# VH-VL binders against Sensor protein CitS (citS): the designs that were tried, part 11

Target 1, 196 residues: Sensor protein CitS (citS), of Halalkalibacterium halodurans (q9rc53r339to534)
Amino acid sequence: AQTHEFSNKLNTISGFLQLGKIDEAVDFIQKERKIQQEWIHFFIERVNDPTVSAVLLGKISQAQELGIDVDIDPSSQLLTPLQERQQELLVTMIGNLLENAFDALLASGIENKKIYISFTDMGDDFIFEVEDNGPGIPPQLMESIFEEGFSTKEGTHRGFGLALVKKAVHELGGAIFLEEGELGGACFVLTIPKHE

## First folded at step 20 (VH-VL)

Design v3 (from r2 with heavy chain N59Q)
Fold by ESMFold2, look of step 20:
Structure v3 (fold): chain C 196 residues (1-196), chain A 121 residues (1-121), chain B 113 residues (1-113)
Amino acid sequence: as target 1 above (196 residues)
Amino acid sequence: EVQLVQSGAEVKKPGESLRISCKGSGYTFRSYWMHWVRQATGQGLEWMGNIIPIFGKAQFDEKFKNRVTITADKSTSTAYMELSSLRSEDTAVYYCARGRKYTGLYLFDYWGQGTTVTVSS
Amino acid sequence: EIVLTQSPATLSLSPGERATLSCKSSQSVLYGSNNKNYLTWYQQKPGQAPRLLIYWASTLESGVPSRFSGSGSGTDFTFTISSLEAEDAATYYCQQYYDTPPTFGQGTKVEIK
């Protein structure tokens, strides 16, 4: 995903240059650098795990290329050290939840695509929320979205993302729910105990 | 419409404990963080902690960590705050408040009416 | 934690006058990633709970009269009532929600002469 994002950015810059739009190319590069620096500052201050930071930074870059505006609540924090298995599975869960949100937003007709993320480790659990302003989950499908093989897309291999999230959460002794959010789309909330 | 209704005023002695309830209605109670904030007479507001009812998981300001317990009952849409080992300095009005999400987890858009607690000998 | 300092402590004005309140933060509450200031203004009338008026420093909450406004960025914020009405007699608090714990200013009491 990071390789595709990098290639897309290079193609955009190259496209502007090939069309003789030098000012647009410069603006694109400047905005990308500034946005990256602001996010790096956030992650240095708020997230103590470099692997989780790298995954989130990569997904933020991917979202920007897709025209999706990602916000992480500024009060978010992940300062408690993750156990190795927690880190592995959390990365998988975050990645799959965000890819699910990307897919839902890209398939929609909505122009102002948004994703909101929050997380906290202030209590006894790690708690994450991922919300989008897409079409949401029809009530008829709410029980099915976590089942292995479920997909409204072609091919069943894409339908494993949310099932992997539920499996990962269960392995860590946590829980995941689809809850009401402020943006009108899907809002996934999950919790993982810090200690087993 | 969203409403938060708190239990009534209490008079306590030093060393006792207090327990305040906050019933939420008009919204999906389990989905939103519930916060507790207190206000001593003539002084500012002070955040004490919160809870996310869907998980029943609470968080606390370090100042209160060993004296406060926060719980929630999804079936009755009610949050509870208990403060132990009361001192005269705990005399205050105690509020519950609902947090938002995208707009801000610590943005308090609806407040309970407040519970006045007096701690005196 | 982030300290918010409000001034003046008390403001005594007549109906129709313009009220201007200050809130200064010990640290920036401007979130560079989205360029929003995580600062809120509340109104608290005597014997009542706080009421949310303004969030993100300048965005009016739904149902709040347009005579209320907020401005500023980073560490310096201003709250304005363009034409004071009798029901505006209250204490006004700023609050930051940029970092935990959320913190409040000590309040500015607005009185009607």
Scores: ipSAE 0.874, ipTM 0.936, lowest interface PAE 0.6, mean pLDDT 90
Fold by ESMFold2 at other seeds, look of step 22:
Structure v3 (fold): chain C 196 residues (1-196), chain A 121 residues (1-121), chain B 113 residues (1-113)
Amino acid sequence: as target 1 above (196 residues)
Amino acid sequence: EVQLVQSGAEVKKPGESLRISCKGSGYTFRSYWMHWVRQATGQGLEWMGNIIPIFGKAQFDEKFKNRVTITADKSTSTAYMELSSLRSEDTAVYYCARGRKYTGLYLFDYWGQGTTVTVSS
Amino acid sequence: EIVLTQSPATLSLSPGERATLSCKSSQSVLYGSNNKNYLTWYQQKPGQAPRLLIYWASTLESGVPSRFSGSGSGTDFTFTISSLEAEDAATYYCQQYYDTPPTFGQGTKVEIK
């Protein structure tokens, strides 16, 4: 079955071809291949878990289709083997933090959309940061953003993602906070002990 | 105005321990990694380790991990570095330095004034 | 770990001259995913802490005079002071922040004579 990200890339290529924009389709394909090669090199060197790598690669591809520039700090590393439950919950947390950042950026008027990610396992914990340059979170809402059903978005979107992140991080004995970041938007920082 | 202010110079004997403080002001202390870097006479600058104060979780260069303890007190915006089992090679100026995030975790944009430590041989 | 080698060790110049400093890295510090070089230049005056001048190899830190510049990519980097002023007498260090541990060059001492 096709992923959302794969389908979006195919639709973009198809759109260029249907409009007779062959050079633009070729350029898009060449850019996507180069970007994927560079990210694959990063993940081979810095991330030992193939499931976490696949999720991050998928989200990076999705961000590119949405016009969002994703940076992962080059010093990031996740070389310590993950226990099965850690892996499962980490992919949930990463996925939901990035989707939250995508939603905030897409709802904003900011044209130069950015997400910054860092992670490290040099100490006794896994530590992750996810920051965007979106509108941020007003101080009066900071405790509410982790509650089930919280959302500032209209429609049927019910805002379960951050509640799932908080549940997952606490299940692993860790913590998550919203902190000041360099980009001016939301900056989520979380820690998970390596050994329980 | 970001400012990092360190504790004063010390003279130590081999086998002793040192403890250096670094008080940060003018920024949200808990949110940014605080790093420790030393500079020995005739040697280059050397990263020792860091801490993220919101969690109180530290990381260390392999060379130091059995001798260095790094802590932080969010309520006083102060980081501490302790180095045990001192040797003459530990004679150096010790700096705290603030890391960034997007621009780079190991980009040091503000530095303390330095703490000169002399270990007699 | 990544080793940075600076040259020359000392550079003695008169005011108004152009200073050119080299930093060579044992491994590439070019991050292919964003095409940025994770290399920084610091200025350190005697008895003072290092001061950040340039990051990403060529981006000038806010408040740093425009006579300072950086260039290069991958493993070979250059730092330039276009017209040397008396206050520029200092030791200059390159530092990589591409990989842990972050590492520094041994410095180039710039003297005004």
Scores: ipSAE 0.867, ipTM 0.932, lowest interface PAE 0.6, mean pLDDT 90
Fold by ESMFold2, fold request of step 23:
Structure v3 (fold): chain C 196 residues (1-196), chain A 121 residues (1-121), chain B 113 residues (1-113)
Amino acid sequence: as target 1 above (196 residues)
Amino acid sequence: EVQLVQSGAEVKKPGESLRISCKGSGYTFRSYWMHWVRQATGQGLEWMGNIIPIFGKAQFDEKFKNRVTITADKSTSTAYMELSSLRSEDTAVYYCARGRKYTGLYLFDYWGQGTTVTVSS
Amino acid sequence: EIVLTQSPATLSLSPGERATLSCKSSQSVLYGSNNKNYLTWYQQKPGQAPRLLIYWASTLESGVPSRFSGSGSGTDFTFTISSLEAEDAATYYCQQYYDTPPTFGQGTKVEIK
């Protein structure tokens, strides 16, 4: 996905240059660098774990290629050092929650695709939220979405992601719920105690 | 319509504790952070802490961390804030306020009516 | 912590006049990742709780009269009431929600002559 995204950006730059639109090509390059620098600045300031930062930055880049607008609440923070197993399972949980949101949005007809992320470690727990403006999850499917093999779209998603999230949360002594959100789609919220 | 209704005014002595309730209605109480903000008479507003009721997990501003307890009862849609070891400078109006999500976790869109607390000997 | 400084402290105007209030932040509250300013304006009438008027510096909250508006970016913000009405007598606070803890300006009291 990164190779395809990079190639599309190079094609855009080449197109501007071939049309003699030098200033437009320069502006495009500067804008892309500014967006990357802004996210890097956020992660340096707010997220102490390099692995979690890398996963989130990678997912943001993937979302951009998919036409999905991702916001992380600017007040988010993850400054508490993670134990090795917490780090491993957290990146699994974040990655799978975001992939689930991507799949739901791509299957929808919604034109302005959005994902909102927040996280905090100010208290005794790590708390994460991932919300999208997709179709949401009807109540009759609530229990099913965490079952191994569940999928609303056969062949593009095997349905293991949310089962892995529930397993990971359970191993860390936490909880995950599907709650009401502001965007009108799915809103997954999870908590992981810092100490067991 | 969203409403936040707080418990009534209190008069306290130094060294005592106060406990204020905030009942939310007209929205899914458990899903949204509930914040506590105070305002000393004729002064500005000061954030104290919050809670996410679905987990019952609270966070506190460092200035209050050792004196403030925040809890929530999902079954009654009620949040509680307790401030211990009261001092005269704790005289203030105390507000609960609901945070948003996408628009901002610390954007307070609905406020309780306020609870006036007077600490005097 | 981000310090918000409001001016003037008090503004006395007649009905129908334009009120202009300033809020200056000690640090930028412009979130470069989404290009939004995380600044809010509240109205507080005597004996009442604050009321949300404007968020993201310039977005009007639902149900708020259009005579209220906000502008500015980064560290410098302006709140405007285009034509004052008697019920607009209140204290107005700016608040940042870019970083924790959220912080408030000291307020600007608007009086109707």
Scores: ipSAE 0.867, ipTM 0.938, lowest interface PAE 0.6, mean pLDDT 90
Fold by ESMFold2 at other seeds, fold request of step 23:
Structure v3 (fold): chain C 196 residues (1-196), chain A 121 residues (1-121), chain B 113 residues (1-113)
Amino acid sequence: as target 1 above (196 residues)
Amino acid sequence: EVQLVQSGAEVKKPGESLRISCKGSGYTFRSYWMHWVRQATGQGLEWMGNIIPIFGKAQFDEKFKNRVTITADKSTSTAYMELSSLRSEDTAVYYCARGRKYTGLYLFDYWGQGTTVTVSS
Amino acid sequence: EIVLTQSPATLSLSPGERATLSCKSSQSVLYGSNNKNYLTWYQQKPGQAPRLLIYWASTLESGVPSRFSGSGSGTDFTFTISSLEAEDAATYYCQQYYDTPPTFGQGTKVEIK
């Protein structure tokens, strides 16, 4: 988790220094500090739930270590208080959707890996989108990806994360769909009513 | 090619209601936010609200919350905006516009042709 | 709510001249997390809907002629038509999409003398 991320960052700095790239090591340290400050500012202003903020910050840091560029739409907001069960399940859903995007991008040959996130609570529901620029999901598999135990022909691991997301969304009275996105990969959209 | 086609011009009296349709084609209608923006004669543009058609969930600018209803019919790829209790200040051209995603939810890349609405006594 | 102020209100120029339009924002629209400015320029000809020209302050929309450009950051933005053509007579609007609600400038009308 966090110790693994710190170790990778320390190894990167050490690598620059061992190669005699001192300016690059300094730039890496300064960039990492600035990026963290900008994200903290965003979450203080836009997200009232500290648990959701912490999970998203952790996933953003993980993405940076993996060479994945994460954007959250600047108009995003989550200011309405979450019930305890909503918080628990939302963290699970967002975490699994992001891990799915990480896996798809890491398995791809795409050089500038991207994830886009948006969320809003301006209406009666919480609405979230998670999009990547990976290979996407073949049309013939679109309805099957949420089934328990689903796996691809090339995959040796069975995936249960998307099935858990679907169950969590339905427990909260919401819905999740795979939709068209702008980046050309997978685009998951979900909605959760604010009130039961 | 993406196209948004709106219903025709209307003349209304104060106190009446307005209903404008916007039919989208050439793209996956259900996947993208549809926005409503109005423009009074010789004035700037003003965002009114939006809807995400896959869920049928709408959001509104605060000044319109009590008078505006926004809906969508996925099967006909058509969004609707209704404005009640019309006033002379509601005289404007009303536009639907499609939002993007990664580039920005409130970046409007395609617009309907506009619906001119005149509210006069 | 973020207020956008455009200047001048009207710009009258001859074909071939350079047009320069200003948009000033009451708050920064620079998103520090990705270092992009969430500022857009639209063209609106009489009786027509707005047309997207530029997003992220300086990125040209596909199919838009290269004589159009945008620059600036934070609170101060500039839109330029490098060599004005007759069909460029229109009103130009800036719009921020950094925060909700999205807001527009009041427009700059470009006229051909």
Scores: ipSAE 0.873, ipTM 0.936, lowest interface PAE 0.6, mean pLDDT 90

Design v6 (from u4 with light chain K36R)
Fold by ESMFold2 at other seeds, look of step 22:
Structure v6 (fold): chain C 196 residues (1-196), chain A 121 residues (1-121), chain B 113 residues (1-113)
Amino acid sequence: as target 1 above (196 residues)
Amino acid sequence: EVQLVQSGAEVKKPGESLRISCKGSGYTFRSYWMHWVRQATGQGLEWMGNIIPIFGKANFDEKFKNRVTITADKSTSTAYMELSSLRSEDTAVYYCARGRKYTGLYLFDYWGQGTTVTVSS
Amino acid sequence: EIVLTQSPATLSLSPGERATLSCKSSQSVLYGTNNRNYLTWYQQKPGQAPRLLIYWASTLESGVPSRFSGSGSGTDFTFTISSLEAEDAATYYCQQYYDTPPTFGQGTKVEIK
């Protein structure tokens, strides 16, 4: 996936050069480096947990390889220290929510695939939101999506992601809901108390 | 159509508490952050705090943390803001406002009509 | 917190004239990851709540007349009414939503002669 995305970037640069568009090639290279630096800057300033930062950066890179545009609300912050178990389960929850969004978007014919993320620790809870512009969750499936073994495609590991998220959030004393979002797809919102 | 309707004007004395309601309609109330913003006469706008009604979890500007309580009742689609230990400096018009999501959590696309509060001895 | 400074404080113009309002931010509100400016303009008519006109510095909210526009990036922003109408008499506020707490400019009052 990394090799494919790297090759695609090289082909884009080569294409500009072969068309005699040298300024466009230079701009493309500079933009790629600047965007990566901007994400690193965001995480240094807004997220004090290195493990959560690494997971989110990795997921952003994965999304780029899949042609999915990821935005994190600029006001997001996670500066409050996480307990070891909170960190472990939060990483699992974020990872599964994002993989679910990737799967839904890749299975769709939706052009300009998007994911929006926000999080805050300003109050007594950590609050996270993950939204995509995919097909969403049909109303008849709303109660079922968190059940073990549920999947719109056959396969044992495909039916466990959201059930694991629900179990993890409840272990931490929090809650998760599927809510209305602005992008028209699925919008998961979860909360985790800072103190048990 | 999205509509935010606030409770009526109030006159208060220093030391009393203020409680304002904001009823949302025409949208999924529980899903969007509700914000509180005040405006003293002839002055700028000042964010006070917000709440996400699906969890009933609130955040506050540091300036107000010890005096403000923000709650929501999903069953009536109503948010509440209470400000305690009132001072004359709290004389203002108080607004509720709905935040967006992708476009911005602190982008206020719909506002209540405002509640004028006067605090005087 | 990010301080927004608007100028002029008051602008008195005739119908049909072009109104130009300035908003300067103490820190950049340009988000480098998506190249958007998290700056909004509101209109507040006497006795009314603010009305959202423009977000992301230059994107017109649905239902807002096209005579309103916004421009600028980083720390310097401009709001323009291309041909002033009587109904445009109001106070206009910029607001940043890049960082918490969200903050507002002190407003520019636009009066019609």
Scores: ipSAE 0.866, ipTM 0.936, lowest interface PAE 0.6, mean pLDDT 90
Fold by ESMFold2, look of step 20:
Structure v6 (fold): chain C 196 residues (1-196), chain A 121 residues (1-121), chain B 113 residues (1-113)
Amino acid sequence: as target 1 above (196 residues)
Amino acid sequence: EVQLVQSGAEVKKPGESLRISCKGSGYTFRSYWMHWVRQATGQGLEWMGNIIPIFGKANFDEKFKNRVTITADKSTSTAYMELSSLRSEDTAVYYCARGRKYTGLYLFDYWGQGTTVTVSS
Amino acid sequence: EIVLTQSPATLSLSPGERATLSCKSSQSVLYGTNNRNYLTWYQQKPGQAPRLLIYWASTLESGVPSRFSGSGSGTDFTFTISSLEAEDAATYYCQQYYDTPPTFGQGTKVEIK
């Protein structure tokens, strides 16, 4: 089923049409298409892997439906060809890190929900960063967040995604850490060697 | 208060190597990219490379890739830049600078005081 | 690589006058996904490191006097000092951080007569 945000967009378009405000409906549709075109343009220029591009585009669309503002640093690039196993596990890692951020933001009372992403392949490793402006993770829980079934003590939400990320990173010979970020929430940084 | 403190001025001969330190304080050193930027007289500013200290992974501008090494020591909150096979054209002031994150990875909000390096015979 | 061209090379003005500096980019630094321009202005006094004044083309860094401002979008950017003070004598650089490597303009030297 579609989210409230996506249904609201459809209801807005339908409302314009039912009131005979065709130009307003067209303008609304064109604005939504322009935002998607800008993201497609970014991925064509900066990400050479079509599978990684599709996952990120899908997650950005999902974030829009959930009312979450996503920024990817414009200097980000992933142009180095991925080995088959790297691609498979990277998709798993990116997807689960973003789902973790969505869950944290949706469970919070924060009105201005934001996610920041950066990545680079300029050196010998692929390096990724995912940051949100959610409640963050207390220092005493930092190692526990990667255990299967981890949940915050204040919530009943079951979390399996971070355990999968740690397993995937370890298989690829990389590392993942929770670091200080600029947005005040969780900031995950990971590295994957290009050749292993 | 964020501070970046660099090692002192150096005079070098062509063919020698240069090693500059940059100690960061007043922030979580390991979490932020540290960048190296040089300024030759009359040439303006030129980015050389960076490092993310938590991983010790460095990136380099293609122009310097075979001559530059960038490292970091998390325990002393110190980054190092080494430039080998020096030429007279490497005479410059060398800066370390801290990058941000959300605001921009290549937005340099704090700079070291600079290290003047002269390469001459 | 994105080339930034600043003009004029030197600007000599009296205290209280308005300084207007230009920075032109060889390609757009406007990021269409968030509509931000990834352009920064620095002040550098002789013998000192650059000081961040403005980021995202027009956002004033904390602690920077309000007489400094930035404007423009895409490829054409302007930096303004509304009423020059003696301490504003410096070289001013624009820098893009839209693409790697980050690049700087050649600078505009502002002199106080």
Scores: ipSAE 0.866, ipTM 0.940, lowest interface PAE 0.6, mean pLDDT 90

## First folded at step 21 (VH-VL; from u2 with heavy chain N59Q, light chain S33T)

Design w5
Fold by ESMFold2, look of step 22:
Structure w5 (fold): chain C 196 residues (1-196), chain A 121 residues (1-121), chain B 113 residues (1-113)
Amino acid sequence: as target 1 above (196 residues)
Amino acid sequence: EVQLVQSGAEVKKPGESLRISCKGSGYTFRSYWMHWVRQATGQGLEWMGNIIPIFGKAQFDEKFKNRVTITADKSTSTAYMELSSLRSEDTAVYYCARGRKYTGLYLFDYWGQGTTVTVSS
Amino acid sequence: EIVLTQSPATLSLSPGERATLSCKSSQSVLYGTNDKNYLTWYQQKPGQAPRLLIYWASTLESGVPSRFSGSGSGTDFTFTISSLEAEDAATYYCQQYYDTPPTFGQGTKVEIK
């Protein structure tokens, strides 16, 4: 989805230029630079891991393409160095949690689709939260959503992703829960100890 | 109705420790960060630290890190703050406050009534 | 650490007057990714806990009277009570929640003459 979005932006710029709309092309470039600069500034200041930064930037771009508004709490920080295995599994967990939020929002009829992310390393653990304003998870399914093979769709895409998240979190000695959030949808919170 | 109810006022001597409780009701206690903020006599408000009760994991302002312990008991919906090695400048009203999520982790929408702590020789 | 400076220290006004309070931040609290200012206003009456009035600099919390408002962006913020009522006598604090630790202004005491 990243390559598709980048190509669309180039086509838009080219279109403006081919139509002789120079001011519009400049404004578009300036707007895209501003948004990119703001996220880059956030990640330079708050996240000291290029791989995690790249994954989050990629997911933000994907969300924009899907019409989903993503906010990361401005107080978020991930400055503690990650071990290689922590990085691998964290990327997997973030990717799967966000993909499940995308799927839930796209399947809904909800306008103004939102995802909220926060993370902190100020204490002894890394703590992450991913919340959406989608339909949420019925109480009777809360235990089942982490089981391998669980899905409310044909095939096994959704159930496989959350099972991977649970496995990854537990391998790192952490925990994951589905908790109440402010947006009315699903709110996943997870913790990972910094030290083995 | 969301309510945060704190333990009563205390008078302490320098070198002692204090322990304040904060019981939350009317919301899902374990899901939201609980913060501790103090207001010293003649000074403004000062954030001390917080805890996320579902994990029992606390974070602290660096100024308090070596003297403050923050815990939570999900089953009683109660958070605790302990401050050790008290000094007279720790005389303050101590508040617990609930953080939000989407609107802000450090946006405090509900506050306890406050616990007045006096530290005097 | 972001320092918030409030002015005036004390504001003494009559009922029905407009109260205007200032909060200046040592660093911007405007989050460029969403264009929101992470600044909050609280009301604190003597012997009581702070009460949340305004978040995101200008968004009124539910159940707060519409005579309260906030404005400003970046480093300069204003809190206004359009027509002062006797019950509004209190100390008002701004607080930033853009960065850790969250920090508060020193307060502006609003008195009714």
Scores: ipSAE 0.869, ipTM 0.938, lowest interface PAE 0.6, mean pLDDT 90
Fold by ESMFold2 at other seeds, look of step 22:
Structure w5 (fold): chain C 196 residues (1-196), chain A 121 residues (1-121), chain B 113 residues (1-113)
Amino acid sequence: as target 1 above (196 residues)
Amino acid sequence: EVQLVQSGAEVKKPGESLRISCKGSGYTFRSYWMHWVRQATGQGLEWMGNIIPIFGKAQFDEKFKNRVTITADKSTSTAYMELSSLRSEDTAVYYCARGRKYTGLYLFDYWGQGTTVTVSS
Amino acid sequence: EIVLTQSPATLSLSPGERATLSCKSSQSVLYGTNDKNYLTWYQQKPGQAPRLLIYWASTLESGVPSRFSGSGSGTDFTFTISSLEAEDAATYYCQQYYDTPPTFGQGTKVEIK
């Protein structure tokens, strides 16, 4: 998937050059590098945990390869140190929530695929939100989406991702819900107490 | 139609506590952050804190963190803000306001009518 | 905390004139990852709550008249009423939502002569 997006970027640059649009080609290259540097700057400033930062950066890169636009609310922060178990399980939860959003968007055929992420540690809990503009979750499936083996997607192993999230959040003494969002798709919100 | 309706005006003495309610209707109350913002008479606006009602978890500005309590009752779609150890400088109009999500957590698209609070002895 | 400074403090104009208000931020509110400025403009009439007019510095909220507009980037922002109407007499506030706590400018009062 990364090789495909790299080829697409080369084709775009080549297209500008073939049309004699040198300034546009240069601007495109500079913009791609600027965006990656801006994400690094965001994580250095807003997220103190290098493992969580690496997972989120990896998922942002994956989203770019899939043609999915990811936004993280600029007010997001994760500056409170994570305990080792919190870090391990949070990585699992974030990764699986984002993979679920990728799968839903790719299956949907929606043209402008979007994911919105927010997180905060300003209060007594860590609070995370992951929202997409995909098809959402039908009401009759809402209680079953967290059960092991459930899937509306292709592939059997995908039926385990949300079950892992629910298990992880409960082991940390938190909660997860599917709520209304602004983008019209699924909106997962979760909370984890800072102290167990 | 989104509406935020606040409790009525109050007169308090220094050292007392203040409790204001904000009832939301016309939207899914539990899903959106509810914020509290105050405005001293003829002055600017100041954010105090917020709550996400689905979890009942609150956050607050550092300048209020030792005096403010923010809660929500999902069953009545009502948020509450309590401010303790009142001072005359706490005389203000207090607003609740709804935040968004994708567009911005701290973008306030609907506001309550305001609750005038006077602190004097 | 990010400090927003508005100018002028008061602006007195006749109906039909253009009103131009300034908001300056102590640090950039431009989010480099998406190139959006996290700055909002509100209108507040006497005895009323603020009303959201513009977000992301230049995007008009649904239902807001097109005579209102916003521009600028980074630290320097402008709010414009293209042809002032009597009902536009109000105090206008900028607010940043780039960083916590969100903060407001001190306001610009627009009066009709």
Scores: ipSAE 0.869, ipTM 0.940, lowest interface PAE 0.6, mean pLDDT 90

